# Designs tried in a protein design chat: VH-VL binders against RNA-free ribonuclease P. Part 28

Target 1, 238 residues: RNA-free ribonuclease P, of Hyperthermus butylicus (a2bn08)
Amino acid sequence: MAEARLQRLLRVYVLDTSALTDTRLRSLLGSGSLDEAVRRFAELIASVRIAYGVEVYMPPTVYEEARRFLLSNGVTVQSFEALAAWITIKPPTRHEIRIPASIVRDYVEEVRARLARGLRVAEEHVRRAFEAGGLYAAETASREARREKLGAIIRGLRERYREATRHGMLDSVEDLDAVLLALEVRGVLVSNDEGVRRFAEALGVISIDPPKFISVLQGLLRHSKTGGVAREEAHSTS
Below, E stands for the ipSAE of ESMFold2; O stands for the ipSAE of OpenDDE; V2 stands for 0.75 times the mean of E and O plus 0.25 times the DockQ between their complexes.

## First folded at step 10 (VH-VL; framework fv_traxivitug)

Design n5 (from m4 with light chain H96W; at its last look DockQ between E and O 0.76; V2 from the best seeds 0.00; counts 0 for: pae O 4.3 > 2)
Fold by ESMFold2, look of step 10:
Structure n5 (fold): chain C 238 residues (1-238), chain A 120 residues (1-120), chain B 107 residues (1-107)
Amino acid sequence: as target 1 above (238 residues)
Amino acid sequence: QVQLVESGGTLVQPGGSLRLSCAASGFTFSSYWMTWVRQAPGKGLEWVANINQDGSEKYYVDSVRGRFTISRDNAKNSLFLQMNSLRPEDTAVYFCARGLPEYDYYFDYWGQGTLVTVSS
Amino acid sequence: QSVLTQPPSVSVAPGKTARITCGGNKIGSYSVHWYQQKPGQAPILVVYDDEDRPSGIPERFSGSNSGNTATLTISRVEAGDEADYYCQVWDSSSDWVFGGGTKVTVL
């Protein structure tokens, strides 16, 4: 069972949206444009599929989200379709997947705590805005100065509210689908999202970030060209 | 005159337990958030725990969560800190401090503190 | 916002102005509070909500907060201002965070 799981860790991957939308794709794949990076990614996935049988999965929800993002950012339909041709699009079987009750309980407790802390951030910023109103009254400050101060307070509120409530938490159904699919197919989840990875790992799903994923696939191809004979020799001489 | 008087600090062995008390006077105790803040010898201030007016909300610094329990008795105008599984790094002066009726972001009145020493 | 950075010490001549800084990533989006602590004594609140003073605190204590730095300013420093000074915020991840403290020496 451990051996079969190790085999799948090398051969089965599930992508969340961040694996395709990571802004570092160009540099990770040595490309001058995002469109070129997507084509090189397609070539990489195709090559490891052919050489090693590496399977790459994606839920339909993640597929549609990634498609919208990439096409909006200069990736041609042809390049995206070339990539998608090597990815297996499969919804998780949500009605049959089991999640430990303790993990669901912990998630609910986390949401409750985050909502309470978000309210505290909001209360703090109401007080800050009230005090700023006294200092920036029309009698003592220009209209532009008042607007600048209020804008800064609102931006601070939004940033701190997001940190208190959303940062580092699984908060989308698309990302949940990626985790559930990875659990179902016993694959490695590829994501750069802290909340997604933390939730996946609580379920026993191994996760890696997109740079590591690309590095692993590139490493497999280098070993394929030079290492096949050496590996056989090592087995026979141990 | 607002007054906060801490008591119960003493020498305790590692792994031991201790209960600190804070007697409040000069204000409507039940209307305020209350806090414990500690200061290790020669070191800075560290927040320990907060409790709201009716005790329905309690917050702890990570290093004491699960070991310390903050509580209050509004009928006796008293704040408490139950400290279990004490460690040498818990050695500090423990201050009782008052928050505000509407929120607890800062502490406007402090007691003089009680010294807790945890050593073998 | 898990760490607030203060200089360990500041020296100032009587009658001059002391400025005590409190550094934190985007601390300008936080309400910053300041406490004075004399040796062997409890802290007292000297500034809250960046710039407000409690009743009984002299006007020569003032505060400001923008960007990555909050500052407590003590003008016309007196010998009685010699103390440790701490900044403090509330943070959604770390709760109530104090700076490391700044010893103000009047000489």
Scores: ipSAE 0.375, ipTM 0.745, lowest interface PAE 2.9, mean pLDDT 88
Fold by OpenDDE, look of step 10:
Structure n5 (fold): chain C 238 residues (1-238), chain A 120 residues (1-120), chain B 107 residues (1-107)
Amino acid sequence: as target 1 above (238 residues)
Amino acid sequence: QVQLVESGGTLVQPGGSLRLSCAASGFTFSSYWMTWVRQAPGKGLEWVANINQDGSEKYYVDSVRGRFTISRDNAKNSLFLQMNSLRPEDTAVYFCARGLPEYDYYFDYWGQGTLVTVSS
Amino acid sequence: QSVLTQPPSVSVAPGKTARITCGGNKIGSYSVHWYQQKPGQAPILVVYDDEDRPSGIPERFSGSNSGNTATLTISRVEAGDEADYYCQVWDSSSDWVFGGGTKVTVL
């Protein structure tokens, strides 16, 4: 039972959105464009599916997000469909999945802390705006100069606020679905998001980043080629 | 005049516990964020913990999380740091410092500090 | 994690100008604060919000912050300015962060 479980863990993967949008995938797959990378990725998944029975899953929410992203970034419909043909789209059974109360508690605590940090970021920028406004309200400052200064403050606020409240945290239902699906199918989550991976870990879900995932798949295919050559040499000597 | 006076620093063994106190005077204590900052011998300043006006928000440096607890008694104008499971690397002068009303981006007044030594 | 980098030491002759730098990624987007600490004493706030001075701090102390470098400037340096100086920021990911400190020696 333990061996069978281990074998399954090595054969079942769940992708979040970041698994398909990771910028390193282009270099790993030897492609010059995102479109070519997607096509090569499709071929890789197809090969390991056929050779080893590897299963790749994606929640519908992740699928839609990935579709929108890839198509908006120069991936052709044909390339995307080629990839999708080898991915099983499955929603997690949300009403049957249980999350320990301790994980919920920890998540609530993290949310509260981040909200508090966000508020402080906002307060700092209000203060800066007030001080800047006092300086630029001087009769000598042009309207354009004031607008530029305000714009800079707002941009800074947005950036820091996002960093305080969202960065490194599970903050999307799509990512949650990916984690839940991985839990349900007892698969390995593929993600480059640290917040998602931390949440997965808390639930006992194994996660790997996209480069590792590609390496694993390529490794499987290399091993199959060496095993076949050894069998052919053994048959020729008998 | 704003005054902050730390106390409670002493020699303790590894794994031991210690409670530091800071007595505040000369300002409306309940209106300010308060902080603990420590300095190891011959080293720089390291932030340890912060607490907001009513104690509803507490923040800690990662190395002390789960071991240290910051608290305050506004009726007594006092700040506390409960330190458990002390380690040699916790050896430092511990400063009490005042934050700001409403927010705590910097610290405008500091006490003279109290020395905590963790050694076998 | 926001790392603030300071030179370990700065030497300056009396009457001259000392400049202490604090480096950090996009530090210009943060409010930088500066503290003076003499041996055996508590730190004293000397500059806050990049360039503002607390009451009682001489005009010889000034601050600037832009890009990736904040600077504390001490003009007309006196013997009494010999101390350690620390920069500090609040960061949403690392909370309250101090630089490593700079020892200013008056020659």
Scores: ipSAE 0.020, ipTM 0.587, lowest interface PAE 4.3, mean pLDDT 88
ESMFold2 (binder alone), look of step 10: mean pLDDT 93; pTM 0.946

## First folded at step 12 (VH-VL; framework fv_traxivitug)

Design r1 (from m4 with heavy chain D104G; at its last look DockQ between E and O 0.03; V2 from the best seeds 0.00; counts 0 for: pae E 11.8 > 2, placed apart)
Fold by OpenDDE, look of step 12:
Structure r1 (fold): chain C 238 residues (1-238), chain A 120 residues (1-120), chain B 107 residues (1-107)
Amino acid sequence: as target 1 above (238 residues)
Amino acid sequence: QVQLVESGGTLVQPGGSLRLSCAASGFTFSSYWMTWVRQAPGKGLEWVANINQDGSEKYYVDSVRGRFTISRDNAKNSLFLQMNSLRPEDTAVYFCARGLPEYGYYFDYWGQGTLVTVSS
Amino acid sequence: QSVLTQPPSVSVAPGKTARITCGGNKIGSYSVHWYQQKPGQAPILVVYDDEDRPSGIPERFSGSNSGNTATLTISRVEAGDEADYYCQVWDSSSDHVFGGGTKVTVL
């Protein structure tokens, strides 16, 4: 039963959004464009599915997010559909999935901490804006200069706030769905998001990054070609 | 005039404990974030810990987390740093410094520091 | 962790201008603060929020911050300006971060 479970883990994968948006995919798939990469990815998935019975899953929420992203970044509908044809779209059965209370507690604590940090970031930038726009800046700076400075402060705020509140944590329902689906189907989560992977780990879900995933799939195909040649040679010598 | 006076620095053995104190005067102590910053001999400044006005928020540098505890007594205008499981690398002059009412983004007043030496 | 990089030392002749740099990734997005520390003394805030001066700090001290570099400028340097100078920022992930310090020598 353990061996069967392990074998299944190697055959079932769940993709989060980052698995399809990873910038390294182009290079890994030897593609000059994202569109080409997607097509090659589709072919790869198709090949391993046929040859080894590999199953690739995606929650509907991730599917929609990925679709929006890819289409907005030069991927054709045809290429996207080619990929989608080999991916099983399945929502996690949320109402049946149990999450330990300890995980929820930890998550709440993290959210609280991040919210606090976000508030501090905001406070700092409000203070900066106040000082920059205040009476001292008024005497020497042109209106344009002030505007520019304020703009810079706002940009800084957005960036730092996002980093403080979202970076490195599970921050989307799409990603959550991916983790939950992986848990449900007893599959391997494919993600390059550290926060998502940490959450997955807490739930006992195995995760790999997109490059590893591609490598695994490519590796499977390489071994199948060599095994087929060995079998043909064995049959010709008998 | 704002004054911060640190005390409690002494020689301790590795694994030992020490409590530092900072006496504040000349301002509404309870309205400000307070901080500890340390400086190893011949080295630069290193932030150690922050505490907000009422002590509900505490932050620590990673190297001291779990070992050091920052606290304050607003009634006594005092800031504290409980240091447990001291290590030689904790040897430093420890400064108390005043942050801002909103947050301790920078430190406008510093004490003279108290020397903590951790040596076997 | 946000690393702030300062040159270890800066030498300047009296009456000239000293510039102390503080490098960091996107440091321009942060508020940079500067402290002066003389031997055996407590640090003194000399510049805060990139370019503002506390009361009592001479106008000779000024600050700028853009891109990846913050700079403390000391004009008309005096012998009394010989000290270590530290830049500092607050970051949401690492809290308070100091540069390594720069020793300014007045030649």
Scores: ipSAE 0.035, ipTM 0.597, lowest interface PAE 3.6, mean pLDDT 89
Fold by ESMFold2, look of step 12:
Structure r1 (fold): chain C 238 residues (1-238), chain A 120 residues (1-120), chain B 107 residues (1-107)
Amino acid sequence: as target 1 above (238 residues)
Amino acid sequence: QVQLVESGGTLVQPGGSLRLSCAASGFTFSSYWMTWVRQAPGKGLEWVANINQDGSEKYYVDSVRGRFTISRDNAKNSLFLQMNSLRPEDTAVYFCARGLPEYGYYFDYWGQGTLVTVSS
Amino acid sequence: QSVLTQPPSVSVAPGKTARITCGGNKIGSYSVHWYQQKPGQAPILVVYDDEDRPSGIPERFSGSNSGNTATLTISRVEAGDEADYYCQVWDSSSDHVFGGGTKVTVL
């Protein structure tokens, strides 16, 4: 039913790693440190779960990646565990999930196109290295200058190659697991990763970014306090 | 001593056109990628356009694509930005910046900028 | 990358360490560059390729980049370090290749 699907869209969320690694988390929660932001996030999730039954899910692969990130960035184990207590860790049932063949075909075509672009970037930088060999030959440049120039070309190759092949693409198991879990539980994917969101959209999974997710949860708490006051007054007067 | 000197910034009406120039000295201009970056009053930096050594590759931020044209004259050590169909949101200080030889992913020397004001 | 996220401000006492973050999804797969801009002046490059310093930039300036966060670290902060700081990557799929800037105030 459309009604049942809408109800899940309001109450079931799946977090990608990017939902917890977004450095705006601190400012979204009005906190001076990431550790404080994680504690406030835990309080927010707990409050909406108690008041409205909002469920927040995360695949184990995303959970482990997020834990490594947060602990390495100054979040205490205590704060992380407080957050994790309100998140349901569930692997997607991968062997039962169905993906349209057209989605897989489109993904293969995209990978092929990106590999071709990456090869062209590599060929371009081979040409640049050859040309630089004439400009930075030993007769006109020191050994150190030539080494530095080669290093600069290699760094440029890496950056252009990453741009051509990896940006905006679903390229990790963690990303895939988050999308598959959101599809399975018919929930909203929370992610700031454009490639992950695009792949989810192709499967009919609705996605929002972390700022919107926080805003929605905060809005629910404001509605709960206002609704509670109105409900109490109506009950007491009738 | 590397120097980049921008010129041509002035007051222009919306819909108008303006051409900015950047005079380069102290380095082999034709060996470097060159860049325009702008900064609206009280705001942050926004990359506008890049051009490679011989002008065969040009890149633009989406908000100016189709309206602005970056170009260079290596014989005169000069970089240019032709700005057409100017809008009030194009009001900014425009900086000329130098990339590195063979690629322009970052900018190691900057001019002091020229102010473009788009207003009636 | 549609946005690089920086905190709007950081306050630090002289002699202490300032840490300025630049957030982007999988930003660790990009080379991140950092600029310092003082009022009324042009920006200057202080860190490039995540962790390298141009000639003339003190060793007090260092950078790191992994996962979803790049960080500019200024050790033993001096009054002269008070400035706006911008991170930057090149992203042909995004209009925002600079972060929004972080104002560092030295108490």
Scores: ipSAE 0.006, ipTM 0.460, lowest interface PAE 11.8, mean pLDDT 83
ESMFold2 (binder alone), look of step 12: mean pLDDT 92; pTM 0.939

Design r2 (from m4 with light chain S94D; at its last look DockQ between E and O 0.87; V2 from the best seeds 0.00; counts 0 for: pae O 9.3 > 2)
Fold by OpenDDE, look of step 12:
Structure r2 (fold): chain C 238 residues (1-238), chain A 120 residues (1-120), chain B 107 residues (1-107)
Amino acid sequence: as target 1 above (238 residues)
Amino acid sequence: QVQLVESGGTLVQPGGSLRLSCAASGFTFSSYWMTWVRQAPGKGLEWVANINQDGSEKYYVDSVRGRFTISRDNAKNSLFLQMNSLRPEDTAVYFCARGLPEYDYYFDYWGQGTLVTVSS
Amino acid sequence: QSVLTQPPSVSVAPGKTARITCGGNKIGSYSVHWYQQKPGQAPILVVYDDEDRPSGIPERFSGSNSGNTATLTISRVEAGDEADYYCQVWDSSDDHVFGGGTKVTVL
């Protein structure tokens, strides 16, 4: 039973959004464009599904997010559909999935801490704005210069706020769905998001990054070709 | 005039404990964030810990987390740093510094520091 | 963790201008603060929020911050300006980060 379970883990994968948006995928798939990469990815998934019974899943929420992203970045509808044809879209059964209370508690604590950091970032930038826009700057600086300075402060605020509150954390329902689905189907989560992977780990879900995922799939196909040649050679010498 | 005076620095053995104190005067102590910064001999400044006005928020540099505890007594205008499980790398002059009422984004006043030496 | 990079030393002749740089990834998005420390003394805040000066600090001290570099400028350098200078930022991870320090020597 344990061996069968392990075998299943190696054959079932769940993709989050980052699995499809990773910038390294183009190079890994030998593609010059994102559209080509998506098509090659589709072919790869198709091949391993047929050859080894590999199953690739995606929650509907991730699917929609990925669709929006890929289509907005030059991927054709045809290429996207080609990929989607080989991915099983399945929502996690949320009402049946149990999450340990300890994990929820830890998550709440993390959220609280991050909210506090966000507030501090905001306070810093308010102070900065106040000092920069103060009476002394008003007398000598052109309206344009002031606007530019304010713009810079706001941009800084947004960047730092995001970093303080979202970076390294499970911060989307799409990613949550991916983790939950992986848990449910007893699959391997494919993600390049550290926060998502940490959350998955806490739940006992195995995760790999997109490059590793591609490598694994490519490796499977390479191994099958070499095994077939060895079998043919063994039959010819008999 | 704002004054910060550190005390308690001494020679201790590795694994030992020490409590540093900072006496504040010349300002409303309870209105400000306070911080500890240390400087190893011949080295640069390193932030150690900070504490908000009422002590409800405390933050630490990773290297001291779990070993050091920052605290304050507003009634006595005093800041403290309890240091446990001391290591040779903790050897430094420890400065008490004042932050801001809102947050200690920067430190506008510093004490003269107290030397902590951890050596076998 | 944000790493702030300073040159280890800067030499300047009296009456000339010293510039001390503090490099960091997107440091321009942070507020940078500067401290002066003379041997055996406590650090003194000389510039805060990139370009503001505390009361009592001479106008010779000025700061700028843009892109990946913050700069402390000391104009009309005097012998008394010989010291170590440290840049500092507050990180959103609740850490205060100091640069490695720059020794300014007045020749």
Scores: ipSAE 0.012, ipTM 0.490, lowest interface PAE 9.3, mean pLDDT 88
Fold by ESMFold2, look of step 12:
Structure r2 (fold): chain C 238 residues (1-238), chain A 120 residues (1-120), chain B 107 residues (1-107)
Amino acid sequence: as target 1 above (238 residues)
Amino acid sequence: QVQLVESGGTLVQPGGSLRLSCAASGFTFSSYWMTWVRQAPGKGLEWVANINQDGSEKYYVDSVRGRFTISRDNAKNSLFLQMNSLRPEDTAVYFCARGLPEYDYYFDYWGQGTLVTVSS
Amino acid sequence: QSVLTQPPSVSVAPGKTARITCGGNKIGSYSVHWYQQKPGQAPILVVYDDEDRPSGIPERFSGSNSGNTATLTISRVEAGDEADYYCQVWDSSDDHVFGGGTKVTVL
C-alpha cells in the first residue's frame, strides 16, 4: 500500500560523504569539535535505530572517503568507528541496477559541453599568458614579477577550469555509488551536493540535505519520548 | 575597415515576431564568431546570443532561449536574429558585434544598433 | 552566476585621472574587457584582456585586474572621454556578463 511504502522512505537513508563532512555538523549537534560532533551523530543514529528501526546505509567507497577526511581533520578512529557501527556498509549491486538510456545520454551530453567549456577557459588563459609576456618583458619587469604573474594565471586557469567542468556535476565514483545504493534500497539520499542531488532526483531518488536529515531524526526521538525528556532537550538547545 | 549595419528594428505588439539583420563588410565574415547584444532604454548592455563560424554552435541568454534564433548566411556576409513571442521587456536597441575566430570572448567591432519596441 | 558591480558615476576634472572599478567574486581569474559608449552611439572596445588596448586607443587608457576588483584608468582626462563605461567578462557557463555601467562626467 502507498502508506507502507511511505514509511520505508521515512526510515531508510543513504549517506554520501557530504552528510558526514558538512561544516554545519558542529552547530547542528551542539558540539565544540568535529570529533565530538561525530560522537553525537553516532548517538543520534543509534537512538533512532533502536527506537524506530531507522536504517542508515553507506557504500564502502563513501565510507573510505569519509574516513580519510574525518581522520585527517582531528576525528579519532574510535569516534569514527563508533559512528560506523550503526551504519550499514553495503556496496550497490551495480550489475543488477538499470538506468534509463535517456539519463545516460543526457549525462554524456553534459560532459561534452563541460569539456568544451574547459578548453575555452584554457584558451582564454593562453591569451592572458601571451599578453602578460608582452607587458612583463624582461626590460620592464623583474624575474620575480614575471614568475608571480605566471603563477597567478595558472591558479586562475585551475579555478576557472574546475568551475567550468566539475562544479555542480556528479563527477565521482563515491557519489555515484551513494545514488545507486539509494535507488537500490529505495531510500532517501542525504547530500548537500547540488550535482549529486540533481542526478538522484532525475532517477526518482528523493534527496534531503544534512540539516534536514538531522532535524528529521531529532523530531522522531522527541515523538517517542515522554514530554519531559523531549522538553528538556528542547530547553537545552535555547 | 570593419563595418556592421543592423536593420529590421521596428514597433511590434507583444506576442509578435521580428527578424533583425546585420550586414558585415571589411573582414572575412565566415572566420569569426558573431554576437547580438541589446540595451534597453536607459539601461546597460546585455548579451543575447552568439553563433560560431558555420552556425553549428549557438548560445542564448536564458531569458530568450526558445524564443530567439540566431543564424548567419556566410555567402551574404549577414547575421540574423529571429525573435518570436516578443515581450515588452525585449524592448531595446539591438547591436551586432564581432567576436574572435576562437570564440567571442570580447567584442571588438559593433554596429550602430537597431531599435526594437514591443508595446501593447 | 557572477555579478559585476560598477559605481553608477564618477566625476573628474579635465587633466586629472578617472578610476572606474568593476567588482566581482574572484574577477582576477577572468579576462576583463572595457567598453566606452557615448550617448546615441555604439560601444567601443577600449581595453581587453585586463590590460591591453586596441589599435587607435590612446595610451592614457589602461587597465588592471586582481583579486575581486578590475579597474579602468583614464589619465589626463579630456572632455571627449565623457561617456558610459562597461566592464565585461565571459562566464564559463556560456554567458557574457556586463557590469551595470559607470557614467564618467568631466567637469
Scores: ipSAE 0.285, ipTM 0.680, lowest interface PAE 4.0, mean pLDDT 87
ESMFold2 (binder alone), look of step 12: mean pLDDT 94; pTM 0.953

